# Designs tried in a protein design chat: VHH binders against q9uj72. Part 29

Target 1, 324 residues: q9uj72
Amino acid sequence: MFCGDYVQGTIFPAPNFNPIMDAQMLGGALQGFDCDKDMLINILTQRCNAQRMMIAEAYQSMYGRDLIGDMREQLSDHFKDVMAGLMYPPPLYDAHELWHAMKGVGTDENCLIEILASRTNGEIFQMREAYCLQYSNNLQEDIYSETSGHFRDTLMNLVQGTREEGYTDPAMAAQDAMVLWEACQQKTGEHKTMLQMILCNKSYQQLRLVFQEFQNISGQDMVDAINECYDGYFQELLVAIVLCVRDKPAYFAYRLYSAIHDFGFHNKTVIRILIARSEIDLLTIRKRYKERYGKSLFHDIRNFASGHYKKALLAICAGDAEDY
Below, E stands for the ipSAE of ESMFold2; O stands for the ipSAE of ESMFold2 at other seeds; V2 stands for 0.75 times the mean of E and O plus 0.25 times the DockQ between their complexes.

## First folded at step 13 (VHH; framework vhh_8dlx_2)

Design N6 (at its last look DockQ between E and O 0.89; V2 from the best seeds 0.00; counts 0 for: pae O 2.2 > 2, framework grips)
Fold by ESMFold2 at other seeds, look of step 13:
Structure N6 (fold): chain B 324 residues (1-324), chain A 122 residues (1-122)
Amino acid sequence: as target 1 above (324 residues)
Amino acid sequence: EVQLVESGGGVVQPGRSLRLSCAASGFTFDDHAMHWVRQAPGKGLEWIGNIYRSGRTFYNPSLSSLVTISRDDSTNTLYLQMNSLRAEDTAIYYCAKGRSKTYFWHAYPDYWGKGTLVTVSS
């Protein structure tokens, strides 16, 4: 019997699910004089997103109230962001995060990079639809207007959601690797364009062949070469693409470690990754985190967050047996 | 073994009050949130409310004006006071316990008693 290595999340459909009782308990938590924040965590982090949608529907049916609205009224700060974020369908959550990355004062380029470098064609198409429906705007046009240069051009290519999925071609991989090597040597605007077109458009399987051929031709690792050749958000985006092609859970572990340790705790990044990956690969991300950094993600969150916010993040992370 | 034994049920006239008790054993009572849940004939389960060690209480908004939950940690007993009973309050009433405070989901019910029947009859 041969099974592949599967990525896994930390949140699964709850057995014996009762959306009516869950909605009643949330009503008790939110509609009295006091807020039962522990109950919010105990229910919402222990249901999958599809089940949370059923709870919100039951809540509306029973009480005539919007569950997300009631939570925003009762909650504040980062805890509010976690609880509200859990209630978004995944494509709408991505759309919501991209909207707020661009429509506030300044642009949150790290959010744009993290989402667009990591999502599959299907996820990108769904988030574009959700963005249009929710905000009455075209995601591609907003990215174009809010960004510039080769960073913009790369994001615009990714947001098309049209990465090749065809048969791999080792001979073409050698040719593509030569183009990438020349782009690192010449560093012109045209070379930057050719480089990002290869990274954005070739299949993951083809790019792994390309990266191996790049090592053969140049003697350098692709990430090291990009870091030496380029700078700014363009460099960061190219590195994110390469890391996602190689080992997407390891990319997210790197992002979480950076968010926790660089210039303090970056709440938006930690919240976004934990929520967005909770049903996809967050368990695998935890494994990569401990392998690379020596301490578990659970440990680092416990030490850097506080209060009900900490409890919510730890419940989504679901713990590590070695941390207990 | 965890045991939750409800008592105080029976037939009661509309408009009257009734107090139910739940005797708890087999666990450290004051480490757990405690709940009341009911099931009317032919209906699904309906959460009534809960109470924490601290005495904080939370109620189903549709029932909050009719019920009061209290606990006595010295006797390991949970109480439900119901007032102005109506025919629609006819149900089996269950007490339930939450998990120990050491779990992330420590307040959510994980064990139910056998229940006690309350019949509100004209």
Scores: ipSAE 0.559, ipTM 0.873, lowest interface PAE 2.2, mean pLDDT 90
Fold by ESMFold2, look of step 13:
Structure N6 (fold): chain B 324 residues (1-324), chain A 122 residues (1-122)
Amino acid sequence: as target 1 above (324 residues)
Amino acid sequence: EVQLVESGGGVVQPGRSLRLSCAASGFTFDDHAMHWVRQAPGKGLEWIGNIYRSGRTFYNPSLSSLVTISRDDSTNTLYLQMNSLRAEDTAIYYCAKGRSKTYFWHAYPDYWGKGTLVTVSS
């Protein structure tokens, strides 16, 4: 069978891993008056998440202290967010980001879109379980109460984590494309419901066929059609789904570029993507970024961030030889 | 060629003090973070502490009241002062270096010496 481009992260299991010695060096970095921020970076960005969990266990065993708690006490601002974020198991990190997107006044809809439009069925199942265990709340119920309209309905469909897998049917793709075209023409509530059901429930492979048939029927690109037909967060969510279906690493490259350039440096978005994608596809995201925007992600982070925060982000991003 | 040569080990009575030295050559000493690490018989490696070019020091919390690390950049020498020695401090003591300050990963140790044996016995 044909395979697409291979994806790759930037953080791998370290060879010759010694969690006891790592924990001792972190203890030296964190206990006392001064903090060795360079050592925190040199260790925590150079271990995979599983290895970081072993370091935290060794730290607790040796010193009777919570490593994450000690980091939060000693560190501040965005550097703290990066270093603490690296210590979350991946499902809990997604749950943590969603919780904070919805907590308090207002909702961070772009965070909800970015996470829920991009995660696989397995990732969604694991994040729902982590959310329940950590916050004693139901993720679906919180999304329902914090959002409304077709935006809510689309998020609620995505968070079920039940997208079809491995299915293609060219005849059905043509029928689905016709439904999408009609939805752009009529724009009724029922048409919007059918549109989001197709985008949320069909497999990625099937949706690529649907998008090609949509182009054939309408003469329009699917993203352009959505942008012309709809507005608000519903439109933004539909576009995110389409972009993730087409090329998920390119979607994240776009999100990073926007976070760095559009309204100043949006720290939370940059931190979230780098951490969440570091062991999955961040190297591929980095390649898409350079291909589309002409400069490396490393270059842009170096030019727009500062201090140990910058060093931590650059360590997670890593760079090509010419970046150093 | 990088060389780190530890010295000053030997047999010492409990309760006494001992100063270890590490002579460095083959690199620009003052550009590097330097470390002390030890290994007791039948045990794993134990990080003691480090010292940066700036003179900042950081110590394993389990050892911080017992040890002092210093460096003399004019003689390319790293020192470990150990006080109130106990039998548990019997170990091979290693000097280690980080990369040049021009490298991003300068803080983490990347090269070790062969070590010097310290035996604390009555």
Scores: ipSAE 0.646, ipTM 0.899, lowest interface PAE 1.7, mean pLDDT 91
ESMFold2 (binder alone), look of step 13: mean pLDDT 82; pTM 0.836

Design N7 (at its last look DockQ between E and O 0.91; V2 from the best seeds 0.00; counts 0 for: pae O 2.3 > 2, framework grips)
Fold by ESMFold2 at other seeds, look of step 13:
Structure N7 (fold): chain B 324 residues (1-324), chain A 122 residues (1-122)
Amino acid sequence: as target 1 above (324 residues)
Amino acid sequence: EVQLVESGGGVVQPGRSLRLSCAASGFTFDDHAMHWVRQAPGKGLEWIGNIYRSGRTFYNPSLSSLVTISRDDSTNTLYLQMNSLRAEDTAIYYCAKGKSKTDFWRAYPDYWGKGTLVTVSS
């Protein structure tokens, strides 16, 4: 039978971890006349998130100061965003990114898509709790008010965090594939609703069967069919869901490539993905990136970013042997 | 082989000043950040500060008014000047080197000397 892909991050718990000495070095980096940006990178990108939390606690205990606050005072621009972002617990980082995606005059729909299409049930439940605690707001209510149409309906289904798990039914897969095919033919509001309910609610295992049956019925790949049938952010969200079901690391590799090479270097997207995936599957994302695009992610970051910002991104990405 | 040899320790009276030295060999000294760290009896390591090739220095905020770090790249020597010594400054003082300036992790210490004991007593 089928075996799943092995996934791996790039940041691991440091051995022989000494949070007191780390905090002292960070104090030296931040509380003098000049900022030691190299030391910030050398410590914070080389500790896992749990260890970073212990460093922040030690820093507060020794100096009576907030490490994140001190970094915000001393740092600027994208480098600040990387260093501050590393200090968020993962659910709070997702909540933070969603809050800022919706807070401004417009909405950053690509951020909403990237986070909500890719997170597991557990990650979504934790993210909703963190959002409420941090911002005193309900995530679902904010998504509802900031979005509309079938795009909203799809996001609202994803944010429930109730996707079926461990379920396979070949007869139901054939039925679901027929619904998806009809939705491409008819495109009524009711068909769009049924389509996104299938994509949001069925297990990954079941959806892979559905996609096989869809190709049998239609002669088309599911992503190609969606691209031909729909447009706008609804289409982009549906594609993101399908790609995450098939090969989530490849989805993030595509997002990174697009952020680096398409309409300008999109710093927010690169930072968000590198931080959020660093302890989960960023190594696997790197492998997919190189397989698909020819050059390593490390190479592209090195060529398009600069300064301490570049150095921080490269530290999180780490490199293949040939990059060094 | 990398070697870091600390010297200048010993017994010293409270209120006095003391200058420690660290002789470095087996690597290109001016390519590396250098550090001082100490360990009081029965206590954990305490980072004192570092210095880069450029002469930029960074200090543990708890010690910044009491210490000065300098380096002489022509003689491969690192120095720690300590002033107004107190009994709590009794410790083993270690010299440490950061990685090469071409290394991704050039600021963080990766090799330690054997230390020199400073005892502050009346």
Scores: ipSAE 0.546, ipTM 0.864, lowest interface PAE 2.3, mean pLDDT 90
Fold by ESMFold2, look of step 13:
Structure N7 (fold): chain B 324 residues (1-324), chain A 122 residues (1-122)
Amino acid sequence: as target 1 above (324 residues)
Amino acid sequence: EVQLVESGGGVVQPGRSLRLSCAASGFTFDDHAMHWVRQAPGKGLEWIGNIYRSGRTFYNPSLSSLVTISRDDSTNTLYLQMNSLRAEDTAIYYCAKGKSKTDFWRAYPDYWGKGTLVTVSS
């Protein structure tokens, strides 16, 4: 059920779905020099990813053309990125974003952090397979070559996709909390290694016990302690892991708020999160955003973006009645 | 109450031309995109094309050389001109409307007429 779940997306399977007619309307929208961008939005944001795949298949069957390719040819800039991104199966979209994060002039460490700190074991396994099939490269080897230090080591542990699941052990939680506290006092390579092994390998449920015990031992919140003890991308990755364990939708709300309000090239972050979370927990992310920041995500996107790019983002985000 | 009434259907010989009309009422016609859709016997719906308030038109690539869509906002009427009709053009032809020009979802059709039957017999 979509109603009554504690996490929810914003994009659902459309009722009365007709992929052939959808493909025909997309064909009309993409023919010639004049593109019907409103039609692209009205169709592609109102279908779930599985339905979009069926539309792409129908488009290929009827016109002998690649829908993603035609959109990339006709569209430009961030609007192109949104519309093309909607057409990727989720594991391939993660793989695509990681590939481009590592193949630019510099590495986009925030993209690596956001994806690898937040994905489940199954999602990581599927993205590694998609990466290999699409790019003929090993994801782990690429991460290793493009990163360094304890940041690299932490990403390499996350990308294994082998986080423990289930069973909690309160005695082990107390021991792990003591290790984390000691690592914040001493910053040797061995202590940093033990710290990231705990954060990467223990189950979410166990880590919540560990964080409670850490508060009891140190009198400090885990995020505050990490911020005081470490720096650079290693620190940012450790914080992302903790935030995802505590409240993953709130982590994404924080990332969206930062991307919208901080200086820099943050469109990629907004696009990535809206697409990747649209069928998982984007509705829950919206609720956390409004609770924490006072204004709706819809409102902030409306002021952040313009034109058809804005319309596409707002279509994915959706809003409450008062937003419209 | 929104109403869309198609007319101009009937039996026609292959190679001939035919113009269909759609009389619209119950909404501000010139605020809406309008569409033509058809359904051949035993087949699914096939989108023919649309026209926006501005007069911009978009067509199913498979049909674009055979059809022209126009609108007369003074008479609240949508038109479909079809040329060089073939037996495969036999279908029920439906008029449809999009939402208001200011609505976020303005491009996609949200209401359909009852249709008019066109039979092309060879």
Scores: ipSAE 0.653, ipTM 0.901, lowest interface PAE 1.7, mean pLDDT 91
ESMFold2 (binder alone), look of step 13: mean pLDDT 81; pTM 0.828

## First folded at step 14 (VHH; framework vhh_8dlx_2)

Design Q1 (at its last look DockQ between E and O 0.84; V2 from the best seeds 0.71)
Fold by ESMFold2, look of step 14:
Structure Q1 (fold): chain B 324 residues (1-324), chain A 124 residues (1-124)
Amino acid sequence: as target 1 above (324 residues)
Amino acid sequence: EVQLVESGGGVVQPGRSLRLSCAASGFTFDDHAMHWVRQAPGKGLEWIGNIYRSGRTFYNPSLSSLVTISRDDSTNTLYLQMNSLRAEDTAIYYCAKGRSKSTYDWHYAYPDYWGKGTLVTVSS
């Protein structure tokens, strides 16, 4: 559970929690051809993930059935994806999303970027373990096989989960900033390699110093420089890393705005971010969203989604008083 | 003042049927999901089922063949029909209500107020 006003989620442990009664009510909701979708939302979006795991265990014990399986059988489309997604432990949800990003038609590079650029060393370690246990595959091998070029090399560095922690050296920051600037000028394969190694391996604290020194040396913001120097998914991944170092909730707010407004409502991205961030920083993401875009995330979801799918997303997002 | 008063409990023979009632007052009955819940001696709460204003009913799969829930919105009364009673059906039976449905009330259907219950004893 998170405390304080630095970052905060929207879903918390429910008080007076009764997993047995919750499981019984879910059993009733899923029995027969008439599904009580409102009850699914009222329960599953109002429990934290740990509590949902206890509900799933109680459901299995009472009915001999897999709750996720029963929901997938009874539900359809994006509502199914939200309800089933809520039932994954966080490392397994990341693993699940990465697996499907790589095993479907083509590769969903934006999913790879969003997950791997934003997760901490501990989250990456747990995600690799979950991936191996669930899919009997090595995550690093799958990324290597499904991607190429400097994009692959950068993802392969991130997925190691070995970013330096707490290290700060102002003299090294100036040196690293010069390397980044030279990489933007020369653009050789070796310069791209050095650039991504700095961005993937230095601590967040050190990278903030590096970005300041880069601006001192070049007169440019790091994101602007990357956008001018590089293209494709490599460029997008580098930008995602920089944005996550600076203000991770703002990065996710940007991703949500883009997913809602660019070329239609991108359901997979909205679902993934809301579920994955619901207990971490979704409230903070929501605040950044309103600060930057003028309208609340709640307002935009309400206007672009429909049905029980909309209700589920709004229940996870929650709103400010003026949204209701 | 919200009140839910269960009645119809007592001692009943195995194999018999029994109908419980719940008289509701102090709120707009037809705006609320209504529930039956029971607690056998020494056991936790067991959800029996619910009913919405529309008449839609949902039941605990373990009990669905044994019970029927109905409501009469004109008399503000909730009913539980139980058939083929067994010793394990001995319990305190509670009536419960959810909140009135409103846009984006994410707890509206979940029980938030409980009656005091009525005891049903199934014995020879």
Scores: ipSAE 0.700, ipTM 0.909, lowest interface PAE 1.4, mean pLDDT 91
Fold by ESMFold2 at other seeds, look of step 14:
Structure Q1 (fold): chain B 324 residues (1-324), chain A 124 residues (1-124)
Amino acid sequence: as target 1 above (324 residues)
Amino acid sequence: EVQLVESGGGVVQPGRSLRLSCAASGFTFDDHAMHWVRQAPGKGLEWIGNIYRSGRTFYNPSLSSLVTISRDDSTNTLYLQMNSLRAEDTAIYYCAKGRSKSTYDWHYAYPDYWGKGTLVTVSS
């Protein structure tokens, strides 16, 4: 069954929305020498994505200019990344982040994991279409060329966007759990293939049964078992899949905490998660963050970021420094 | 009670200049961003520009060469200077205010209270 509570974001459609006046005020903010960064924040973080698209259309109609382009010319650093990122439709933002994760020297495997392990079938289909239209390239071909081994095979399975939905079978769950247990003991290429096929293709509902049966058989938690059995990006991807199946908002809370505290404030990851989850489950992510780490996400962002960049992140995060 | 009262409207000939005033009361004027907005007959609202407590001004790019906004915090008065008026500038002109800036209020610069407006008619 679904979790008893609905997830919630932090950004909702604004009441009394006037896209023409919003566009005029953004025009004033971006025209000339002295950018009104506070107005950019006050408008763009306080409209939902659909409303931001209407603002961009009004801006083009009135001034013959591309709003995103004007922001890129006037803004710099991480503040630019937040403001521009807010203007992408969600599938295009995912496509944009994946493109830049694979472009140039090296590959940002953590970005690939975060996006592909967490997105629904519908989100993946839309993301693939946006990627093709924007970059004139096939997302699956790019993943294939930039990755290798069982990590590649797992990502290639996820990017198909064809996870089973809505069906559970307790007898099959017990059999699948035995396959996972054997895969942790034998670790052959064939066992790794069977393991990732189960994790990528079974429904969330079925996988929760599988993980329960795995604990019954092995006496181990599934994440602990994967951590002991595998390593590298394959292990990290398998863990991300399990965490997303169990409690996707908690997975993102973990990712945010790591980005804020491990090896300094990792701006790219914080920006991506706040924007991508802002209309989906960011409020729920905030609850999980406080529950697990003792400080609110708001508190940590306030203490580790600065300037208008901090103001923008806090506006998207919303919340209470002391509560959640 | 918050009040914004616009004045200085009326009939004016094309090519002339006009200065509008907005008398503010019921709030601490110098804590707020202030705005001018207009509405021509049969048209939607058009934002003219704003001014912050610091004196920084920002203008609708379509109007920036024709208007100047100023404020006098000692008299709680906002001004709009308009030059080279044309028939298309015929509109009701509204004064508006933002909220007082406070910690974690990212809405403060956007207008959320409006005056009743003053009519400007540009005709011969």
Scores: ipSAE 0.638, ipTM 0.891, lowest interface PAE 1.6, mean pLDDT 90
ESMFold2 (binder alone), look of step 14: mean pLDDT 80; pTM 0.820

Design Q2 (at its last look DockQ between E and O 0.86; V2 from the best seeds 0.00; counts 0 for: SAP .685 > .668)
Fold by ESMFold2 at other seeds, look of step 14:
Structure Q2 (fold): chain B 324 residues (1-324), chain A 124 residues (1-124)
Amino acid sequence: as target 1 above (324 residues)
Amino acid sequence: EVQLVESGGGVVQPGRSLRLSCAASGFTFDDHAMHWVRQAPGKGLEWIGNIYRSGRTFYNPSLSSLVTISRDDSTNTLYLQMNSLRAEDTAIYYCAKGRSKSLYDFHYAYPDYWGKGTLVTVSS
């Protein structure tokens, strides 16, 4: 039956919001050699991003200081990354994560995949603008220089932010499905190009028709076919696109489970997803996680993280009562 | 039912000291963070500071050298000591309790209940 029918986040605008008092309490929390980390969590995870921006403005007005800068001075490690990350406007957070995915030792291809395969046209446009303003660099040029092959070509198509919208054509869907089927059989460079152009450019609604037609003509699930036909980051990116089209919250649940349970607890991935999805679909992601893996996301975070870092992640996750 | 009753306000000359008290009832005082907040005439609320059950205190940086917060858990009483008072310290002073004792409440230390306040007037 129909999947992806509703989405909901875990962080909402707080009622009775007082940015001046919040800023004063944060000032108290950040003074001296000791830090009131619980108060940082109590405030910053319990306000939406727009309210956090108002708090930062009030903090600057009252103390002449940059709230993010003060937090970076007082905090360390992953707790710092969570608290600082909460203070980014969403487009700038995406830009920040992409910059650091490409700037550090090696390229973090999974970060590029996760962000670019999942964002809407509007989110990509705003992220490109934020990247240019913050880093004085062109996002597309940086992706081009840091990646290669069909993986690069697919990312470059996604980062244009020009996926078709509002278009559905069942006859074209059948034609597109036949192209995808042939691409899995023959695997030429031209077939790979046609395949990624279909997946990157057709609307989500059209692609769901395409995937139905693919199943009809091949008898095979689209993800299974890609996994059999391709490898490397190109294959991983194609799968991510398909999963996001079918059930984006389930894609993020899978990414979180992998980040928590595969080799090592991958802190950057868990932090990025919790922050980026907190006001969009994190509650829905929690439900998919519990349905698929048997234990709640809240339970797994509690078991694998520690200290104030754990408390911050749990606060963003906001419990598990709704996961049944 | 939660009750917070501030006392000790009044008229005081500049440069003097004043101690305010807050009698608490209707909840487990020992387990809650407690706060002092003030409101000058025609102005918004200003957070003064807080104190946790452990005795840890945190203060608004603008007031930290002027005030001291303490608590007596045996009598369920919160105190605010103010020194070297100035005319700008004229305000209604409120005590407030943190929302809960449970760390599973991610807003637990944030104030959720205020008393009616006690007026402090700093005037010659």
Scores: ipSAE 0.674, ipTM 0.904, lowest interface PAE 1.5, mean pLDDT 91
Fold by ESMFold2, look of step 14:
Structure Q2 (fold): chain B 324 residues (1-324), chain A 124 residues (1-124)
Amino acid sequence: as target 1 above (324 residues)
Amino acid sequence: EVQLVESGGGVVQPGRSLRLSCAASGFTFDDHAMHWVRQAPGKGLEWIGNIYRSGRTFYNPSLSSLVTISRDDSTNTLYLQMNSLRAEDTAIYYCAKGRSKSLYDFHYAYPDYWGKGTLVTVSS
């Protein structure tokens, strides 16, 4: 979904779209022991999510089969995760990723942070509904049981999906900045609670004023202050919130760079971000990535991934002319 | 520039076989995936199958037991063999070429240029 004038995705509605023919070609690609992986990429990475849903419906109508299920049967490894992931409606994909973050091997706190710190009120509301429908579980209850401490309290506030919208109050921004400054000085449990409530509840526009006032009061950048004052997943979550408020595409560029370069290529994170942001701001994320890190996201994916998996990721990412 | 000319259509009786041809020119035939598509009267387009430069073929599951696609790169010709024809196989049959062979053209095998078609009528 396009969120504003300064952000853009990489996947758009295809012209001359024929969902029936697409479904037939996917049926051919998935029939038998020999899978036409190139045709899967040619179609699914080149349609928007709404068009993919129409393809899935046509597939079901013609063949009486579930397209996602057929792909999971025929495909394997990370390529399967990319292709199946493209077929999820966005709220269900977020719900799917959160479910597996908490039900898989251990709890994947970075997945929880990435999704909950970055999603809008509407996106959070829809993912909670999708989670309940798909898994017969309450998302808030699962987060509560799988996390603890101020990290949990912050996630629980974010998952309510009730951040203030639209309004700014410069006088309140100064007061909020004073609270943040005191929280960095005192670091009590009550101060941590007040700090995360400000970061979770105030509008993005208000928080930008608060961060400016914080720098005026303290002489310090908000992210630097959090890094010096706190640790663990609570600190990482607070930083993610601040980064998303300031420049959400830059936050995702940072996450992608870390996923590609830190201790090997973290496939789940790369797949999740590329799919989830493909129609929202992935083009803008690409621009921030190249600006900050020197090489294009396309270049780094090409160097670290292989096979049809690489081809699918590159198709979603797309490149600048010099990448081709 | 690009030309795709289908031939071999006509009236055939149910149960018979028919072979359609598609003469290609204006591009490097053996660098492209090729497709057959049909359109029955009053119906939408129905993808029949494709063939890659390697000779690999894929077919619409509804038609896979009835059709065979082949190519002759020496004559730039695509073929569709249809067997056990039925009245519902009456349609205009089109050949189509895949877009390109470029390494990072992520539509490379998807059809992007179509012939004018040849009519096949299956009737008693």
Scores: ipSAE 0.655, ipTM 0.898, lowest interface PAE 1.7, mean pLDDT 91
ESMFold2 (binder alone), look of step 14: mean pLDDT 81; pTM 0.827

